VHH binders against F-box protein At1g48060. Designs and how they scored, part 30

Target 1, 365 residues: F-box protein At1g48060, of Arabidopsis thaliana (Mouse-ear cress) (q9lnf6)
Amino acid sequence: MKPQEEEEKNENMARKRSKSSSSLSIPLDIATDIFLRLPAKSVVRFSCVAKHWSSITTAPYFTNSFETRPNLLFFFKEADRFFVVTVPKPNRRPNESVSHTSSQILDSYQTPYPKHSCFTIKTESVHGLICFQRGTKPIVWNPTMRKFKPLRKPDKSWESLTVFLGYDPLERTHKVVAMPCDKASDECRILTLGSADQESWRTVKTNYKHHPSRGNRKNNYGPCRCINGVLYYLAEIDRHRLIGKFAFLGHSNVKNSLPMWVLEGEKKGEWSTYNFLPLSHYDRRLEFHFKLIGITNDGELIYVPNTVFKTFEVIYIDPIRKTFSLVKYEGVADKGFRQRNGLGEDKPLRGIQYSPNHVETLLSL
Key: E = the ipSAE of ESMFold2; O = the ipSAE of OpenDDE; V2 = 0.75 times the mean of E and O plus 0.25 times the DockQ between their complexes.

## First folded at step 10 (VHH; framework vhh_7zox_3)

Design v6 (from r5 with G58A; at its last look DockQ between E and O 0.73; V2 from the best seeds 0.00; counts 0 for: pae E 3.5 > 2)
Fold by ESMFold2, look of step 10:
Structure v6 (fold): chain B 365 residues (1-365), chain A 122 residues (1-122)
Amino acid sequence: as target 1 above (365 residues)
Amino acid sequence: DVQLVESGGGLVQPGGSLRLSCVASGFTFSSYSMGWVRQAPGKGLEWVSDISYSGDTAYADSVKGRFAISRDNAKNTLYLQMNRLKPEDTAVYYCAAEIEITWSDEYEFDYAGQGTQVTVSS
């Protein structure tokens, strides 16, 4: 479909909604069900042009029930602009062992890059939010709503820190966790987003003094994950010991296996090791241009390119079924995308950050 | 031990040509995207050209149409043919693997060489 046809459809829907507020009455339960099936950008657009519909889309029931399939989000900086692209995980038949397919991007946008900002660390996407650092100031980002919210510094005396992002399923709130990282510490600061206490950091003691791992701008994913309100992260208690649920190896030269440590069961001290085939098993030429950035919620390993030239390809591997899928995403990095966005025809896209398992959220920051 | 060794630089008149080469060792050359960056006197690094592991090429606007990047995977060698050289092309040219940029606009590499001087002067 041409972009003009999609834009015209969206404007016609907005026009109908405006006329509906003057001539049509739909029961709220039915309207809510309709909105829950729309893409997030459509919900936002309709809420901006029709006051009546905004009351539906901001209600707690709606925002808690609004769900999208997890997608791969990637973003990069070019000059003074910040580009964001969302691509879908492709559908795959269970019986296919190897596939090479094409897919379209779901959405892209750009925004001015905040002046004098040096985003250095990011968290994984947790219930639709991502947290960056600018020095010692955390910054929360909602890619769906296209909003950044700087937070107060956790402690004015800290010269170095690392942030993590979690989600408390009981409170249904996001929490930002900050720890000093220039020396071992048994204190952290926690801030709950979206409450009356927002911007109020509270102090929590940990069981051990430790050094949490800092993010790596080359690798899109820090070694951290939130599961059922529990943060699991890599940390160092002693220079010769590591504590964590998974050792991040980066671009290791692992010939026939990819070691992974996983916390299992209800006990916190029980770990298992799983060995999976490395990317080089499937195609030796791909091994060093692609990097492992994480695992989908469905258990697939995701490999992304370091630099994007004329094509954007992502590799998905199911390590249990030993299946391989390479997906070429159209609508990014090609001539059309570059022209539409004012990018150089020939310059590779670089500095790309990736967030797997990103879901859309209408949460207001 | 990884090594990238550049050669082929030198003094050339404006409008002249040079061919740079970069011999790689200690890693699987054919699996890496390779490229060239340069540093003019008193300036920071500037990206010049890349060639991906699959052969896709890319060039900075300032050199497009004048420079040609290529690779010979059998010889573990990266090349940069530089034609119609201008005084503005005067720089130390570095061979690099997996050229990346941070969000602080700093270049990063998996590997980089020591550089070869190119001087374009009458």
Scores: ipSAE 0.334, ipTM 0.731, lowest interface PAE 3.5, mean pLDDT 73
Fold by OpenDDE, look of step 10:
Structure v6 (fold): chain B 365 residues (1-365), chain A 122 residues (1-122)
Amino acid sequence: as target 1 above (365 residues)
Amino acid sequence: DVQLVESGGGLVQPGGSLRLSCVASGFTFSSYSMGWVRQAPGKGLEWVSDISYSGDTAYADSVKGRFAISRDNAKNTLYLQMNRLKPEDTAVYYCAAEIEITWSDEYEFDYAGQGTQVTVSS
């Protein structure tokens, strides 16, 4: 058997190895289009699979184009764990004055929560980001990406401050706004997220010295709202509660009415006052168990439970149509949820925080 | 004025039983989730048990199987049956409405009583 035949076999074996796996590289545009149509969770997963995909999903053009439906996000702490749950807003049933429905959760996860840390929620969900405050330091959170970004103190001299989160629709950037709240001040610090100068607070003067409100745990949606790039927040000017141009969902202890300020027309900046029926009008039994957390984009009041035992229910009220919808979300607080998450069977879920109208963003913090 | 008045505390031997009562006034008792918290000497506040407005019950692991929470809405009264008491159960027991917790692990209440002393000692 001539030596020439062995050389040909070796060359053929060598040629078989160089089959360059033509990695069918999906064109960038096609890949982008595909990813834009996927759930955020899927996009995040794919981004972990290949660097090329990650480059797409982290690109500003992609992150800016990625849009999701507004959902209700809620989260709570259990020991050293942080639980995050996303539930969908139910579709309106226009023909029913009262409805009871069931829905599944969209997503849930847990992440470590630092021990002995206490975050205060300061802002609503703003284009997919939520801002916390730990003492004098803001923390920006992307629930979709499961990332926390601690920020530097806005001013070293400030002993007490409040933090707001806004979005500039022109620049397409998130901005963190900080103000002192222990004294009347016309100073504001603004940090733009995603900018090369992400670590620098810009100083801006306000027109008036004022005390911005820090809000409280019961009024999550009241202290600040960003509408079309404008921050509306509660502040005291000269010891007078100036309800500025702020959509104040004041829980007036007024037993018989829910006063609300509604921004009429995005462009005109005109506010109207409306008196809506309180939750007690629909069901007196629920008045003390549910709290108002905000309004959906489509104009429904959102009431959520203070404490959750075996079931998680949310109430949606259209104050204009006077419709009442109770939605039971399956897969939360039930036996299965508790078992999956290593929670006690008999321990109520407490300290739940809510973010209505939450959209997902793939923004890297 | 809102009032929560606890009673039924006292001195009991280990293995003994007590029944605590809390009478509520000044608010719509039936519309509130009610519970018990306790504070032992030199310790922080500890959650003991809850009963929802719908009647769902919850217990701390330390008291599960020994304590039973109940309510009589007609009487505006919350109860805590405590069986097989242990020295570790020695505390001031407070009745509270709408027990919540902060992320700092501090308890918050809409209303709370002045407490009743429970002492378990031989």
Scores: ipSAE 0.505, ipTM 0.786, lowest interface PAE 0.9, mean pLDDT 84
ESMFold2 (binder alone), look of step 10: mean pLDDT 83; pTM 0.830

## First folded at step 11 (VHH; framework vhh_7zox_3)

Design w1 (from v4 with S33A; at its last look DockQ between E and O 0.78; V2 from the best seeds 0.00; counts 0 for: pae E 4.2 > 2)
Fold by ESMFold2, look of step 11:
Structure w1 (fold): chain B 365 residues (1-365), chain A 122 residues (1-122)
Amino acid sequence: as target 1 above (365 residues)
Amino acid sequence: DVQLVESGGGLVQPGGSLRLSCVASGFTFDSYAMGWVRQAPGKGLEWVSDISYSGDTGYADSVKGRFAISRDNAKNTLYLQMNRLKPEDTAVYYCAAEIEITWSNEYEFDYAGQGTQVTVSS
């Protein structure tokens, strides 16, 4: 059965149950399970129809349990507009060492640029949210729900800082971590999203004075990763570059007592290193046009273009199986996309930012 | 050492033509997107044109149909043919590799040259 026909069948069934809910209602746990199996578009659509469905889809259990497969999200600005595009990860073909394929985008939209429109740095996508930073002011974004939430400054006296976004799987909450980056410090600020009454920054003292490394032109995504409640980031302590570690789990029973770990980057401890084949191994002309932005849960490296002219291509490399896949995504940067969105035909897309491993979330900001 | 050396600028009357050249050295030229940015007196940088490593071109609206970008990978040289020049085209033109714009609307480059002056007046 086609996805459209299945979606229509499920929508019609939900409407019949909604119409009859005054006399014959469906049990909450069954309705919840039905909604958890639908695409995010369908869940949002049904949650707008009746308050009963909205109660299910906004409940903490549902939002914490709802997940879609990871995709590549990218976004850019043009004039006063903010463009967002989602593309799927390609299907892995067994025993195929090199492939060139085409794929369709999953979704795209545009919106007016948000208030305070000049973002400077962003975090990676963490459980469906992305945090931007405008100077010292963090802004949280839910691309699925198309909502931005500015946060209060962590400290009005800080001249510069770096924010990170993490997720505590025990509390099932997102946390924003802010650290000074103009000098070494053993203090940071943590804000829990969606906390009771008023979201506020709390001060947490770390085990070591350090400061995080900031992104640069080619890596403006910030060098960090949140894995199972542990934020990993690059840092400096006493002129040595190290991998910083910030755990939200385990010993975090008191808001001011979160542990802070720093690992030395020059010695192997709990970490392994990988030596990957360069892009020039596969095609010498690709090496400086594409940049590495991350790795999928399946272990594939993702390389994306710096500038998009007439075609949008992404390279996926499996460094273990030593496979190469170049995917041309249709519906982006071509004449149809440009005309539909009021973009010039000959102007390359620039300032593109990418978020690999993005999952959809229904969390309300 | 990376070098980008522009040439071909000068004084020209409105409606005239000029051809800018940029000779590159110290890097693998054919692996880079190359382009031109310009700076008019008292103004910030303005993107003019790009050409990708594979030959795809892009143009600013202000120059589309009048300017033509090209590259000769065998000579490590980037060109900009400028036709039907207007006084508004008066600027210093810079050759650059991998032109990018930040979200604060500042231009960044992997490499850029020192520029060549183009003046359109009688």
Scores: ipSAE 0.297, ipTM 0.720, lowest interface PAE 4.2, mean pLDDT 72
Fold by OpenDDE, look of step 11:
Structure w1 (fold): chain B 365 residues (1-365), chain A 122 residues (1-122)
Amino acid sequence: as target 1 above (365 residues)
Amino acid sequence: DVQLVESGGGLVQPGGSLRLSCVASGFTFDSYAMGWVRQAPGKGLEWVSDISYSGDTGYADSVKGRFAISRDNAKNTLYLQMNRLKPEDTAVYYCAAEIEITWSNEYEFDYAGQGTQVTVSS
């Protein structure tokens, strides 16, 4: 039996072609386009499935391009748990003076509360990030990525400081600004968020010594707003109040009015005072149950409950059109929500913090 | 001037009942969530119960099924029916308006009364 037959058997075994499962990898460009159109939570999930997808979703070009609709974010603490809920802002109904609508939540989750953290909100949501302050230490939070990043305190001997969060649209970077609030100063410390190893505080001088306002805990509208890379905040200069671009509630001796300062146009320094109708004009019973937390990007006043019992409702008022919208968000604070989240059935939700106009970001802290 | 005046406290045996009342004046009572907090000797302030402006109620786990909060807006009065009282319920009970909680677990309120003593003892 001739040696030729053995050679043929050996050649046939070698052609076990590694069927490289041509995993039909979606081209990177197509994948990018698809991911940009997906909800943030889906993008995060996909990033965990394949390394090549993760490389896309973590790339600066992708994270900078990823944008979502502004929503209402709120969060609260229960015991050692931190609850985060995102609800959509309803569309305006231009033809209705009074409306009652229902909506569903977009997302909700819980995470361990950062240990030893008693922090207050010092900033609005700025391009998807929120900055807290614990004493003199800033803490940056990405609600989408569910990550907290404690920052180093400014390298100043400030005993009392306030922190602001801005976004530079040119550099596409977040910046934390720290200023003393116990004394007038013309010095700011600025930290640009980026790679942990490169983060350092730099000094910027202001034109005038001033006292930035630290805001009131009861007033959930942060004392600062970032618009197109410019920080607007309330400060005192030589007994004069400097008002930034943000509509601030002024103190009015006028009963039954809501005074607001509004920066008109893109020109710096043109402020107008408007007297809007207070919530009590629409329903006096809601005046002390709801609090103003800010203004939506489209110009509606947002009122939220102080304490949440069985239902979660938000009031949107267009102060110009004088429209009133009550939105009930289903799946929040109801029996089902409480059961799913291990919350007591008859315990009101308290200590809720709100961030209007919140967008999601995939930025890694 | 804003006033909250509690009444109805006293000494009661275990298993007994009391009804607390709080009469409010000087503010728009029907526009506020109202509630009860208590402080036992040597302990911190503890939330007991709330009632919203719309009549929704909440209870601490320790009192659930035993206590009932109610309000009469026409009389500017808040009530707390306390049944099956226990020695652990011994505290000064305060009526409060718009009870909030800080992240440090401290309670804050817009208004609060002077309190009424409840003692549960054999």
Scores: ipSAE 0.685, ipTM 0.867, lowest interface PAE 0.8, mean pLDDT 86
ESMFold2 (binder alone), look of step 11: mean pLDDT 82; pTM 0.828

Design w2 (from v4 with S33M; at its last look DockQ between E and O 0.73; V2 from the best seeds 0.00; counts 0 for: pae E 12.7 > 2)
Fold by ESMFold2, look of step 11:
Order: structure tokens, then C-alpha cells, then sequence
Structure w2 (fold): chain B 365 residues (1-365), chain A 122 residues (1-122)
């Protein structure tokens, strides 16, 4: 059976059994295993047909066990509507050095968005959540559940801040971290999502007065990365010395290479340097039309277009195997997508933001 | 040094035509998306048109069918042919590279010119 037919059959089977009689219900542990293998959209839909299914899909053990493969999320605004599209990471054929393929999008939707929010200054997707801000008010977004949650301001006296999002794998909670960004500070605020007291910001002192970096908007790099519950971010400590930069370096003095620094341990002097081929090695024309937005969990570099006209293409490069893959995603930017979403056919989609490695989460905000 | 130099603006009567030009230097013109934004007196910037590195074009609804954007990569020149001009088209027109609109409807560019005045009046 094809994957589409298997998913449809599973949905139909669950629907029929839940509507026939109470004595014909699916055993709980089998239903749980079936639901854990479905897309989040299907799980949400099935949870609406019976209280029994809703109790399964909203329980903490289910939401904590729900796993999907990482996807690429992209989103943009038109007027006051917020458009969100999810595309799959392509399945790669082994040993192919260059490929050009097509794929379908997984999902798209539109929703109202809080006015005056700045989504170009955002966190990366961390265990399915993304954090934006409006001035000094953080806004948490669950793209899977299509919900936004504004948080209390960390401090009423702050006129500016940078927001970070982390995930503590031991507690299985997200933490929002805020720091002033207009001057060096040795204080930050931390808020734990999902607690009964999640409105409480706690003050934490850092080891140094520092000024966190917001990231480079042109290159769409986020302000930090969360790795095993640890936030790694760039900071400035001394104006005459720019220390604390941990991003890979790619500029004109090393034209035929793309250097990357990787932290191998927690101790000083344990960085590794890797030099990868730049996009221009594979196709010089693409260097000016695509931007690097990150790396997949499988170690592939992701390049996305600066603007999207009638087609949407993404480039994936495995820098170790030196492979190049260009994927054209169907069902976005084309005439059908524009008609379904009330978008103009002759206007390019602009202001697009990307979040690689996005996993689906059923967490209720 | 990156430069974008606009020309071709002026005073025209309603229904008239103008052709704007923008000569680019200091970057690889062929590899950039180029476009036009305009600013009417007392108003913010408004996107008019752009053309991708591969030649795909886009137009604001207010100018569609009247304006035509083109590029000559051999001459590093961007053009905007403006036909059937209306008083509402009166603005300073800016040539820009890599036009992006933020969530707050503000515009950002990698590069922009000084602008050329277009005035449409009876």
C-alpha cells in the first residue's frame, strides 16, 4: 500500500471504529502507537471525534513521545495575514553527487498575526516552538498548533531586549531567556513555559557583563543555538575585542572555502575548524540568489532563495560527501497556491523567514 | 563602491509616458534582483515593480498593465517604462537591489539610488 493510502486507511479505520459502538473500541496502547506515527494534523483531527481519542492525544506522555522528522518551515506576512508553509526534507538517493528533484509541501495555512510584531528577529525552532518579540514583550509561537502566546514583559524598565529560546531535555520544558541588548549587562531573565507560574520571570546573573548579538538579518542566522539544553550565543565583552563569536566564517579573504568552527567540548581551546566548499563551487550564479540559513540535523547545509517568484527551490549540500541537491517544492508560489490564499499572481513572495529542523509539537500554549 | 544612478524622471501630463533608467556599478548586476520603489509626497515607500535575476517580473496592482520593468545585463541597466501616467503616480522613484518588505510594511534594500522625481500634473 502507498503511504497516502496507509494514512487514509488508518484514519478511516479509527473513525469507523470510534463511531460504531463503545464495545468495539481500539485498545489504548494500540491506538496510542498508531497515533504516534501520524502527522500532527491527523492527530488533531482524530482527537475531535471522540473524547477517548482526545484524552490520549492531549496526555503528557503522548505529547512528550510524539515525534516527527524535521522539516523546513517558512512563513511570511501579507497585510495582517500570516502565511505558514511546511516542506519536507528530501529523501536522498545514496551516492548521487548532483540531483534535481521535485517534492510536495506538507502543509500550508494562514492566520491573523499580532500587529507590530517583528518576526525577522526570532529564535530558531526549538523543539517545535519559535519565539518572536514585540518591543520588550516576547511572543511564543507553536506553528503546529497554530497558536501564539504573548508573555509578560521581563522588566518594565527595559527599553530593548534580545530573546532566546531553549529546551531542557531533563525537565522537558522550554525556557525563554531575555537580556538587555542596548548595553552590556550581567543580568538575564528566565521564564519556564508550561508551569502554573509561567508568568514569573526569574533573574539570573551571568559571569560577565556582555552585549548579546541579535544575528545577521541578511544571512538569517538566529541569535543562538540550543544543544542538549545549553544555549550557545554570540556576545561582545570588550568594544576593542570582539570575542564570543562562534559562527562559521565565510568572507573574501578565503574565497574558495566556507570555514566552520565546531565546539567539540566545554573546555577552552577545544574548537574544531572545518573548511567546506562554498555554494559558488557548485554553481557560481546561485551564490547571489540563495542564502545559507543553517544546517540540517543530518549535517546538510541549507540554502534558500532570497525571494520567491513562481517556483520555490531549496538547495541542500552535504559538505562531507560534497553532494548537491536542488529540490523544487510543488504546491507553493504557483497559481493554485496563490488562488487558494488570495495572493496576487504577478507579485513575488517577499519577506520570507525560514526555520530549519522544525519538528511538530502538540504542546498546548 | 556600489552606485545606482537613476534618470529619466520629469514633468508629464496625465496619460503621458516616461522611461526611467538606473545604471548600476560596483556589484554583479546579473546576479541581483532589481526593482523600483516610490515615495509620494508626505507618504511612505511603496513597492512598484521588481525583476528577478532570471527575468521574472512582478508589479504592484496600482501599476499593472501600465508599467513594464526590464533589465539589460550587458549595460548593467534597469528600466521602468511607465505608460498612461496618472497624477497618483507622482513620486520620487528609487532604483533598488534586493527589495524586501518587513512584517511592518517597511522596505529594506541591499542598495538603493538617490531617486528621480516623476511629476504628473495637468
Amino acid sequence: as target 1 above (365 residues)
Amino acid sequence: DVQLVESGGGLVQPGGSLRLSCVASGFTFDSYMMGWVRQAPGKGLEWVSDISYSGDTGYADSVKGRFAISRDNAKNTLYLQMNRLKPEDTAVYYCAAEIEITWSNEYEFDYAGQGTQVTVSS
Scores: ipSAE 0.005, ipTM 0.258, lowest interface PAE 12.7, mean pLDDT 71
Fold by OpenDDE, look of step 11:
Structure w2 (fold): chain B 365 residues (1-365), chain A 122 residues (1-122)
Amino acid sequence: as target 1 above (365 residues)
Amino acid sequence: DVQLVESGGGLVQPGGSLRLSCVASGFTFDSYMMGWVRQAPGKGLEWVSDISYSGDTGYADSVKGRFAISRDNAKNTLYLQMNRLKPEDTAVYYCAAEIEITWSNEYEFDYAGQGTQVTVSS
């Protein structure tokens, strides 16, 4: 047996040491379970490390299963920068009528402000997405993914429109709803968010002509709320106001009361009016410094500052229990925050917009 | 009726000092953030300084270290001490309550005065 045949066998055996780089691939199910338990920020980072992880984290089954606790999101513009901060909602302290607590921020980042964009918040945070409006064009934003998606304007000749954001729990899709706000109309345009190529506006008719209320810029409480796939919003029908499930602050001629409309029972569609104590009842000096932005999922009124100097504080009031909680969030607007973010030390933060009950989503826009 | 009345403006040489006053009436002064904005000829409105209800102060970079804002709640009066004045400080100065800014860089306020002229000229 000639020596040449042994050398070829040895070379062929050496070549078959295919480095099975046993990429210790975590089984898909285990990986999924692990990722579902991680912060969104971590999941996003992992998705950038390996394609197989990205395939998991971008899959509809994963994105639909990913759930986070509701937090307070706020954001502001400084020059050409867009700052986004997430702070946790404190747990209720049932036994204290007045409480002062300190908390830390969960996340903060800055991104370039989209050019030529003057956004007004028209919607609350709905399953992790926020919808802005610029003129007649909606813009959807995912704060977690740090992505903005301009949408096509509705294919209607509406000069003035309002945009709402909803979520269909059955289809597990976000829907943008556009309606004219300058005239009574029974027509809505609806855009289902999904694959970019398939997004089209469809027409839905309402039972009656109405004027949706365009929220007041000063009042950050969105004119619309999506609950279980139903949009509740304030509208005018002739001389009558239709109030959706959202607790709306009514105009009270009574200087010392906060009138609220509350939807009683999901099934009965009955509205009740309640008069709660205004912030001024607890501290008169706070009345104009803080604004009401909404209600937490657990029923607390959220008051946030209009302008922020050295400290960032949020007030939570249980209107039923008449409890007052002041929460100072450390790491916001302080010297360290300002230095890290290249903000002036002596310049107040202004133009802050708030989104209560914000959850994170990994949905790709 | 809500009123904000500015005073203390005038002509001053470069390097000089002025003290502006704003007397407020018709609203709960101590509950408001108060501030100063100015408008130079041919220019837009510029924020100068704020003082919170709690006494925290803020300043524009252009006036930092030269101007000092203060308030006397008992007198419903807002002050702006202006030192080391420059020709660039020439403007009408307005006292305003609850100054906000839009994302379009426009200033909004609940109340504002009629303004007082400050002229810095040699």
Scores: ipSAE 0.788, ipTM 0.921, lowest interface PAE 0.7, mean pLDDT 86
ESMFold2 (binder alone), look of step 11: mean pLDDT 81; pTM 0.813

